# Designs tried in a protein design chat: VH-VL binders against Exosome complex component CSL4 homolog (exos-1). Part 4

Target 1, 208 residues: Exosome complex component CSL4 homolog (exos-1), of Caenorhabditis elegans (q9xxd2)
Amino acid sequence: MLAETLVAPGDKVLDAIGEYRMGKGLYEANRRIFASVAGFVNVYGFRDKSDNLVQVIEVRRSEDQLDNELLPFHGAIVTAKVMAVGLRFAKCDIISIGDKVYKKRFSALLPKKKLRPLEPELSEPFKNFVRPNDYILAKVCEDAEIKDKFVLSIAEDELGVVLCRGRFGEPMQKVDWNTVVSTRTGKTEPRKMAKVPQKCTLPTQSVA

## First folded at step 13 (VH-VL)

Design i2 (from g6 with heavy chain D101E)
Fold by OpenDDE, look of step 13:
Order: C-alpha cells, then structure tokens, then sequence
Structure i2 (fold): chain C 208 residues (1-208), chain A 120 residues (1-120), chain B 107 residues (1-107)
C-alpha cells in the first residue's frame, strides 16, 4: 500500500516507524515519519548479518525518467496556486512544471524574502504581491530554513501572478506589471505580475 | 522537552502598567512564533497577536492593536505581553503559545496561563 | 476578520456516545482549521490541524473533517476524560480567530 506512493517534502509517510528501518529521503518528527524529498515510497527487505529480515522504508526517485519529470526540482519553473497568505510566507500548491500537470498538488511555501530581490518590509508584504487564489509562475528554490516543503520564489521579473480573480470571483485584468483591475468594479489592486509569459498549466476547476 | 512557562498571577488596579512573561525552552526560540491568547472569565479564546522572536516581527488583532505590546527577548528566550494602562476589562487569563508556521500552522505548545485581575 | 461559529455551544452526552461539533467559517478557509481541547482550569491542547490531521499523541477517537466553510469535529466514543471545551481556529488569515467554543459534558 505504501509502495509507489508519490510523496512530497513534508508528507507523512508513516504514523510510526514500526518495524521498518528508516532509509533515505525520510525524517522523523513527533514519532511520525515524513518525506524529506519528493519521490516514491519504496519498501525493500533484506536479511541482516544475523539472518533477520529487515524492512527498509525510503523515498526515492523513480527509475522512470518520465515520472521524475513530474516532480518539482530546484530551479524549475512551476505554476502554483496561492492557497493562503501566512505571516512569513504564502502557502501554495504547485500545480504544474511547465506544461506538465501533476496528478497531485505539491505543497509549497513562498517566503516574504522571495517576493522581490530586495529585502521586503516585515509587515504584510504580501498585500502588494499575491493574494489567495492567485496563480503564479514561480521558481522552485532552496531555503536553508525550510526543509520540509518546496520553496518558491517570484523575485525575478519574469515570475509572479499570471491569473487572479477579484473578491467577487471576477477576472482581474492586468494594467501593468504591478497592478490589476477588476472587470466588475474597475477597482485596481496591486499584484506582482509576471513579465514574461512562460509555460504554465491551470486546472479547469480552479477557474470557477 | 518544549516548555512555555509564564509568569505568576497578577492583581492590579486600573491605570497601572503590567508586563507578563513567557519563557520558552526546549527548542530554538527564534524559529517559532509566540502568540498570545486571551480568555476572559467564562469566555472563549481570543487571538491577540503574535511575535517572531528572530526579528521581532509582530502582528496584532485589530481589537488589541495599540492596546497591548508584544515583545520578545531572544537572549533569554522570553516573550512579553504588556499594558501601559490596565482596565478592569483586561481581567482575564492570558496564554502564550508556540505557533508553528508551515503550510499548515497551529499552536502546538501552550503556557500554563497567567491570570490577570484588574479591580479597583 | 473571519468569523468562526461553532454549534452547539454546549452539549451533554453519555459515555460511549458519538459527539459531533460543527464549525462554520464566514468565508472559505480551505483546510486551514485547527481544533483545540481545553479542559477545566487547563491550557488549550491541539488535537487536530489541517482540518483532519490528528496531532501526535492524540487518541484516535478524535477526528476532524471538512473544507471550505463547514467543518466537523467528532469524538467517536466519548470518554470521561473528554470533558472539556473544544475550539476551532482558522489559520487562513490573521487574525487567527477562534470559534466561541463548545462545552462537552457527560450525563
């Protein structure tokens, strides 16, 4: 049941390690086992030096290159939906890498410091950049402080919001690289718009 | 073991100032938020505000903005909640709690609470 | 601010009973909801996060479900030690507001 399950960093793999030995790509927190990398859960057994059967659980990349291409990787440009805006980062779901759509969404974080090249203000920096339900082009990056989730950046000019809706669910239209306007109310709102359209995929269900 | 230990109960008069503390231990103090939650007698929980000790970034609920000050001293892993001038209506139990922020966020560890009584 | 409304405000049930508490958000908060238990005279305790994820060490009789605006907290078999007030909390946006609480008592 666990075998061949696709997991992302931070996904719970086991409630407890049980009789398994922890292999690569996993970490333990609060007695639970989580994935530290994106990949597939693999369980294999071997006999130890004492002829005891040992089962190892690990997360590894698929031998199938096609499967691996569907996993976010450092440097990849992805389409993500902003699910919520937190204190230190926005919470996002990765939907696609380029034109490749995932079977599942991957959780990701968009830190404040990754909104723009310069150091952002501490208080509510997201207000001028992204809002919940926005779709963004973002780059997957590494953050030493965040190890259990994908980290996104929209700091580059080519990255940012590609699709957004107003508070009434109406489409917002791009006015410039920093502004959108409601098609319903005519009110403008700040958004960091992506300057260079890149390959992105949006799920149909997200447009509703 | 993660622990949040709050300062003792306070009995104050209206108009007096007060600063209560929450000392954290058992984890990296600068890696988690510390939130304050008020509970008036016989009432529910109220989110007051929160601080990130690493850089002292703070966020307040509108109701508590400018009514209280949340601060932290990372050198001693202690968060504070203070009033410049207490009111009778400030009588309540005050909890500090560690806030884990991730894709999902929650208060996972709580202090024992500090009872503040303000009466003339 | 996002308003969280719990129902009922209080309930009394027998040991072994299934207890259900509802929490409604004033807007869509996806799955960004937590449930806490507060026993009399004690600090709150996290039971459920992400609407349905059981916190480590919490008995399996506790569960949560829902997304969007409507959420449910369930005790499959009420135990004497479950006497407490239960709170939902949204963490979708600040301020991270709580429901008004549901007091659970045993008959």
Amino acid sequence: as target 1 above (208 residues)
Amino acid sequence: EVQLVQSGAEVKKPGESLKISCKASGYSFTSYWIGWVRQMPGKGLEWMGIIYPRDSDTNYAGKFKDQVTISADKSISTAYLQWSSLKASDTAMYYCARFYENYYSYFDYWGQGTLVTVSS
Amino acid sequence: DIQMTQSPSSLSASVGDRVTITCRASQDISSYLNWYQQKPGKAPKLLIYAASSLQSGVPSRFSGSGSGTDFTFTISSLQPEDIATYYCQQEYETPYTFGQGTKVEIK
Scores: ipSAE 0.833, ipTM 0.951, lowest interface PAE 0.5, mean pLDDT 91
Fold by ESMFold2, fold request of step 14:
Structure i2 (fold): chain C 208 residues (1-208), chain A 120 residues (1-120), chain B 107 residues (1-107)
Amino acid sequence: as target 1 above (208 residues)
Amino acid sequence: EVQLVQSGAEVKKPGESLKISCKASGYSFTSYWIGWVRQMPGKGLEWMGIIYPRDSDTNYAGKFKDQVTISADKSISTAYLQWSSLKASDTAMYYCARFYENYYSYFDYWGQGTLVTVSS
Amino acid sequence: DIQMTQSPSSLSASVGDRVTITCRASQDISSYLNWYQQKPGKAPKLLIYAASSLQSGVPSRFSGSGSGTDFTFTISSLQPEDIATYYCQQEYETPYTFGQGTKVEIK
C-alpha cells in the first residue's frame, strides 16, 4: 500500500533527488522534485544486478493490484507497514515487493535482533527504531525458530523507516539517520531511518 | 502437555518477604514469556509484568515497577514473583501464565493461582 | 497506558439468550484484542484472539468482532456452563491491560 503523504500536482516532494531513482508521478524543476499528479508519496526498493539497493520515490495515483500475487522470497526487498510493536517482535504487514503491490497483505515479524547488525543484547527499546504506522523497507530473511510467518530485517543501513507520521497525521522530517522531527510540533522522535546511498549530508527542507 | 504449577497459598504479616513460584513443564521454558497477573479479592485481572527466561528480559506495569521482582531459574524451569516487604494491600490471588508472542499474542496456559494473604 | 472499559459490569440472562459484552479501548488498538473466560474459582482461559478468532476447542457459540476502539463479545445461546467473568485484554502495547470484567450469571 502507499504511504499516507497525500500530495497535489505542484507540491514539492523533495529538495533534491539525491541517489533516489525518480519514479512515476514526479517531475524535476530547478533540481527540486514535485508531484505531477495527485496521489500518495511512496518509497520502495530493489537490488539491481550489482546487488546495490536502489531506492525509488514515486507518487502513486491509484492502488494497482496484480491478478497473480507473487510470494515474498528470501532476500527480497519489501515495503511493509508496522502494525504494532510487541515485546520481541514488531508485527508487520508486507504490502509490496518493489513496485508490485500485493492484493493481500502478508503477515510478518520484525525481530528485535534484526533491527541492527549488533547482537540482540542491545538495551535500546524497540520504539527507538520503529513505531506503529511506520512504513519500512525491509529484507525478507529466514529464522531458525520462526517458520509460520515471514521474517523481516532492517539491519542493513539502507533498510528501515522510509515514511512516518506524527500524532496529528503530519509528515515527519528526517533530522539524521536515527531521528525524525514533527513538522507541526517541532518535537523529535527516534527512528531507524533507511539510509539513502548518497555522499551528501541529510537533506533539509526550508519553508518560506 | 504444557503445565504451569504454582506454589501453595501463603499467609504472611506486613513487612515480611515472600517469593512464590511457577514451575513450567511440557515445553521449552526458555522460548516463551511468563507473565504474572494479580486478582485482588472480588476484583478483575491486572497485568503485573512478564519475563523472558532465556535472557531475563523483564517488563513491568508501572504500578508494580519497584514493588515486586519477577525472575526465572532456567535450570529448573521456574519463574518467581517476590516481595521484599509485603503490605496488606498485596492480599490477592496471583497467576502465572505463558505468553505466546507472534503476530497475534496472548496468554495460552495459566497456573492454578497462588493465594497470598497479608494480615495486619 | 491503554484503558480498557467493559460494559456491562454484570448481567443475568436465561439459558438460550444471546449475550453481548462490549469493550472500549482508550486508543486505536487495531485488532490486537483478546477475550478470556474465568469461571468461579478457576484460572482464566483464552477464548478469542485477534478480536474475532476462536481459540482451538472453544465452542462456536462464542464470537467476537470489532477493530479500532470498539469491540463486541457475543454468546449466541447462553449455556449453564458459561457462568463466568469475561475479560478483554489489549495486546497492542505494554502493559497489556485487561478490562475490568463482566460477570455473567444465569437467572
Scores: ipSAE 0.773, ipTM 0.897, lowest interface PAE 0.9, mean pLDDT 86

## First folded at step 14 (VH-VL)

Design j2 (from b1 with heavy chain D101E)
Fold by OpenDDE, fold request of step 21:
Structure j2 (fold): chain C 208 residues (1-208), chain A 120 residues (1-120), chain B 107 residues (1-107)
Amino acid sequence: as target 1 above (208 residues)
Amino acid sequence: EVQLVQSGAEVKKPGESLKISCKASGYSFTSYWIGWVRQMPGKGLEWMGIIYPGESETNYAGKFKDQVTISADKSISTAYLQWSSLKASDTAMYYCARFYENYYSYFDYWGQGTLVTVSS
Amino acid sequence: DIQMTQSPSSLSASVGDRVTITCRASQDISSYLNWYQQKPGKAPKLLIYAASSLQSGVPSRFSGSGSGTDFTFTISSLQPEDIATYYCQQEYETPYTFGQGTKVEIK
């Protein structure tokens, strides 16, 4: 029942560690065991130096293509919607990989430090890069500080905003890789635009 | 256990300076935000600003920008709220609170509050 | 700034009654809303986050619902210890503004 279950970061795997030894891809919080990576739950056993049977529980990424299409994975290029912009993170929903839309949205964080190759200045606001309701092409990556959510990066020049709207909900047009213009007002705004066209799936209607 | 302990009540006159403190314990001080919330007598809660001690990054509500200074000392896990020149209108209860930032963010632990009274 | 408006400002109910408080945001904030309880003379306490998620250790009689601009906080069966002022708070964008509060009393 437990084995082969697909999990995402932050999903509860066990109410308690019990007789298991915690392997990779898991973390403990309030005596509960959670996944820190996307994959499937794997349980394997071995005998220790005292000839005791030890059961290890871990999360591994599936090599199966079907499973890989069900969950975001590290290194994947995904399309995500910026839901809100926080202090250190933009809050995002992962929507699709390539031309395939996920069955459900996955919660993700876009850290401020992953907006460009060099770490942004603390005084440089998120709004210069992404804003709510923007759609971004992003890479799923690891962050040691974030274990319970997917982490996104748009630091690479090929990644960034692919679709954005102005304050009135109007479409914005790309002026250059760092600037968009309102189709309604003609006013320009900063955005980190993706430089390389990639196959991505954008929903026609977004639900908050 | 996570705990925020604030400094004691203050009675001041207009024009005086003041610095109140919030000492945190039971968690990694540099990994969470500390927010300050004002509550005037008989009134509601007002978000003032917030600091990330790990990077000394601050964010203020417009109403409180340049009116107060939020700071932190990582070496003693303490956050501060200070005024250079108090006004009678600064009379209020001030709370510090730990702010957990994630896909969903919230204030999960609060200090007991510091009452500041400013009167001539 | 996002304005949060609660209704009512105060209410009185009997023990065991169902209590409902509403909160309206001046713009769409998705589900980025929290509810806090503040008992007399005490600091606020987090009850609900993400509009409807119950904080650990909080009694199940407390609940939240809603998304976008309209949110509801409910006490299914009011208890004497629930005498407090309740606040909604948006965490969609800074400043993270609070509602004006709803004072709940027992008849």
Scores: ipSAE 0.867, ipTM 0.957, lowest interface PAE 0.5, mean pLDDT 92
Fold by OpenDDE, look of step 16:
Structure j2 (fold): chain C 208 residues (1-208), chain A 120 residues (1-120), chain B 107 residues (1-107)
Amino acid sequence: as target 1 above (208 residues)
Amino acid sequence: EVQLVQSGAEVKKPGESLKISCKASGYSFTSYWIGWVRQMPGKGLEWMGIIYPGESETNYAGKFKDQVTISADKSISTAYLQWSSLKASDTAMYYCARFYENYYSYFDYWGQGTLVTVSS
Amino acid sequence: DIQMTQSPSSLSASVGDRVTITCRASQDISSYLNWYQQKPGKAPKLLIYAASSLQSGVPSRFSGSGSGTDFTFTISSLQPEDIATYYCQQEYETPYTFGQGTKVEIK
């Protein structure tokens, strides 16, 4: 049942390694086995030098298989919802890859270093860029420090917030590329707005 | 094995300065946050602040901002909490804890606590 | 700051009883909630993260549920070693505030 299951980085594959030998594309945390890469779970067996049957569990990335199963890939443009803003990362759910909306959400991190081309301010780096419940257009990128989740960047001008809500959950309207206004309070807030037409960036299904 | 070992109990007078320590071992000190949590006698847990030793980045709760200083020495894998001038109201147990930050974040390892008593 | 309110503040139950503690957040925090156990004279211990994920090595009698603003911590069968104060903590935004705690005692 585990075989041929599509997994994303950070997805739990096993509660415990059990009798399996851990192969590639997996990592162990808290005695649980997680996917470190996007791909399909593969289980294969071989006999070792002592003629013992060894079962290996791994995650294989196949371009041919992944083409049929649209997973976030490096360089892909995705729409993501900011779920929370942490200290070093904004926590995001990828909702769509390009124009295709998926039922499955992929967990992702938006590092503060990937908010703009230049080094962000140390103090409250996300405050001027993204807030929880914002929808962002982002690029999937690699980060040497983050291997267990998709990593997002909004550093490019064409990337950033495409839909945002205020602290009361009200819709906010774009004033300019760096500012939005609350439809409820009339107060302005900073946001890094994507320099793309909003109508083209948000799948209607993700905003419902 | 991940361990956080805190410095011993302190008895101080109001107005005195104090620096308590939390020595970490068993993991990459520069790759995790270290948080400080206060617990006054018979009371609950209070999040004070946190430091990322790898970048010396700190974040404080408003209540504790400018009241304490959180620092770290990565060369000896030690985090610090310090007061310039103690108050009687600073009497409490202080815990350091490793903070794992990811899509979900939590304090997974805790020090044994340092009791600080401030009395005249 | 996000306020976390636990209920009850204290409870007493018998060994084997089902114990339920609730935690309410002052705003929607999705599933970004942790539960800690603090035994008398000891440091807190992580039991549950992400509202419902059991930390490694924690007995299965402990569980968490909920999302948004309302969360529940459950001990399916209270054991003598479970005497402790339990705390919820939000990790949605800084400061990562704790609930006031729930003291669990055995009758």
Scores: ipSAE 0.840, ipTM 0.951, lowest interface PAE 0.5, mean pLDDT 90
Fold by ESMFold2, fold request of step 21:
Structure j2 (fold): chain C 208 residues (1-208), chain A 120 residues (1-120), chain B 107 residues (1-107)
Amino acid sequence: as target 1 above (208 residues)
Amino acid sequence: EVQLVQSGAEVKKPGESLKISCKASGYSFTSYWIGWVRQMPGKGLEWMGIIYPGESETNYAGKFKDQVTISADKSISTAYLQWSSLKASDTAMYYCARFYENYYSYFDYWGQGTLVTVSS
Amino acid sequence: DIQMTQSPSSLSASVGDRVTITCRASQDISSYLNWYQQKPGKAPKLLIYAASSLQSGVPSRFSGSGSGTDFTFTISSLQPEDIATYYCQQEYETPYTFGQGTKVEIK
């Protein structure tokens, strides 16, 4: 598919841009899309303010260079690892934005108030939502009091834990949106699990 | 200038109640934790518990849970540590300290300490 | 609760000596470790946070290292004013326990 294609300057990448947003390393000529640099064709997505997937096509010279240049931005969907659970914040490292893995992790805070929308369960212990070594899908957001760190939210249903391990390092399996079970002990633990939207589609080009 | 000023030394008998104070100034009292740390004579530091005055949220070490009460009065920027019935083993120096919570967290300002002596 | 074990419990050294104190956590605490100095008759003072980051105004002769379970605090050249008890503290999970302390004295 397009994402694995190595191209040289002047190579045709697409017959038309279609529903993609045109990214770096491309130019349009005579209604066609061409590579402007040597590299790999890549497609990635991000969610806009209305939670719609925006799809971008680009040509990258190397993944290392691009990963280092794009900082987490407000509204971005990131994958983060929970490093520790403090009093009012979980301490997180941002690992990736979309499907792109950073070489350098970014420090972030997940405030208790960003675990759920305003719900009666806001008084629940932090451990009912996330725990150290969980991987979460989160949104980068603004905070009135926190200006020196990236701030994360998992309040939306589609955000939350995507991978977690038990006390023996074993994978935990989802039982429902609020519960995981140890694959080793059979014991359950509460978590806020991320719900995956069923209609989230990335571009696919029909090929014979 | 951030300051934490604690109440003066206390001499008490077993079974008596006691409430010691920690007056904060120079910062937004409701935006930081205040913790209490015990130091028994000749011994090290022990984390007792902490309060976030803005929401009256507390967290206690298990050893001190139900043994002491941590509270705050926002109107006078003062935190308190309270015993309903003192024991001789409560003889110690008690510090209050402001806790900065971020990605890395620590006690950044300390009170001068309150010596509590419990003996008959 | 996470247990923090310091070694040694006390030491004596000469002015100018390198002093090393270790702190071991009962579980992996990443780099969520602080070092405090308590001079005789005084409240503690933060020296190092994040295992290795110096607090503002702390002399560069103080340093820290380590991650996971094993941590080291070093005074590169001991000064007379460094007579104190030094404590490590984990801030990985509550209760935020301290080590038992290391008393440093001048010979």
Scores: ipSAE 0.785, ipTM 0.899, lowest interface PAE 0.8, mean pLDDT 84
Fold by ESMFold2, last read:
Structure j2 (fold): chain C 208 residues (1-208), chain A 120 residues (1-120), chain B 107 residues (1-107)
Amino acid sequence: as target 1 above (208 residues)
Amino acid sequence: EVQLVQSGAEVKKPGESLKISCKASGYSFTSYWIGWVRQMPGKGLEWMGIIYPGESETNYAGKFKDQVTISADKSISTAYLQWSSLKASDTAMYYCARFYENYYSYFDYWGQGTLVTVSS
Amino acid sequence: DIQMTQSPSSLSASVGDRVTITCRASQDISSYLNWYQQKPGKAPKLLIYAASSLQSGVPSRFSGSGSGTDFTFTISSLQPEDIATYYCQQEYETPYTFGQGTKVEIK
């Protein structure tokens, strides 16, 4: 079972929808976003008509799962959990493709060279980008050296951290695309956040 | 086929320098980490640090940082552990080992060990 | 640094006995735990990785289990050649610390 942030109906999920698109299991009241059902908070990527990656936030019931019949494929946008940060790789579990959550997770590696479009300097610690228990939007990609695991990239601006917790398990709030702040301590931490392009607003049609 | 062959036993006095070696064969030297593990007489294993020879990247355990230097020579597929000034407390068996890094990581091949004795 | 605590520090058992060794981590390390065997006078040898996965060529009488902070290593039927010291090692974050070891002897 996918276990992220467990919420009950009426729990506040966000102070504002911000740059997310509202998915299932949520409602808006007084500019705030609340859970409409019991379940787990999830963020996934959705490609709009302009091929921009939109972040969708939802509350998903634990029983809504996909069999492992559709493997993650090259180029797919997946949601993954960072399980540990090693020396040259972060160890990740792929948990979903878009809104389709796998029943069984797939092991994956996030190489340091795939954290940004240009390789980070050797002195830049992995923790500036991702940390254990972060949830990321990533692209499944090829790697010349790694053939026995799925390989992920968060190098593109639209990929990166979408949900993270602080040192005490507390929710972290985005300050900007490279910084989160603890809701408990007020201290900031670096992360590579998944960006939403400014020009990715979906069109709204009206009857005129 | 993979082998790690370490240099021979050393008997030294406190204050002397020492560089012990670990020669690798049977695999691509620059594509795997080599780590060093200390075992003091009658004691357990201690992770000292690790080097990725392809990029000369190192990581040390805090107690060994600034106490030893880990290095490698790619041209002869050899990793080194060195002290600028030995102490009696450095008396131990020192192993090199190849570290496989993937989703799960471990030391998969070990050298035979180099016994270092530091006594007046 | 993550501390790894093994129990017991030593044990003595008869050939054919089931032997159990525990390893406790000072924090959650998921399943990023290895078990090594070191026979007297020899270098260590990997037996188990990922808490429970047997390395190639390791006899099936060896097994491991656990996740999080509590891990167990079992020899289902102790053999004379299993006299050794056994070490757990976490590979969750550097330094990749070992437990203090458990010496296994025949009665």
Scores: ipSAE 0.753, ipTM 0.881, lowest interface PAE 1.0, mean pLDDT 86

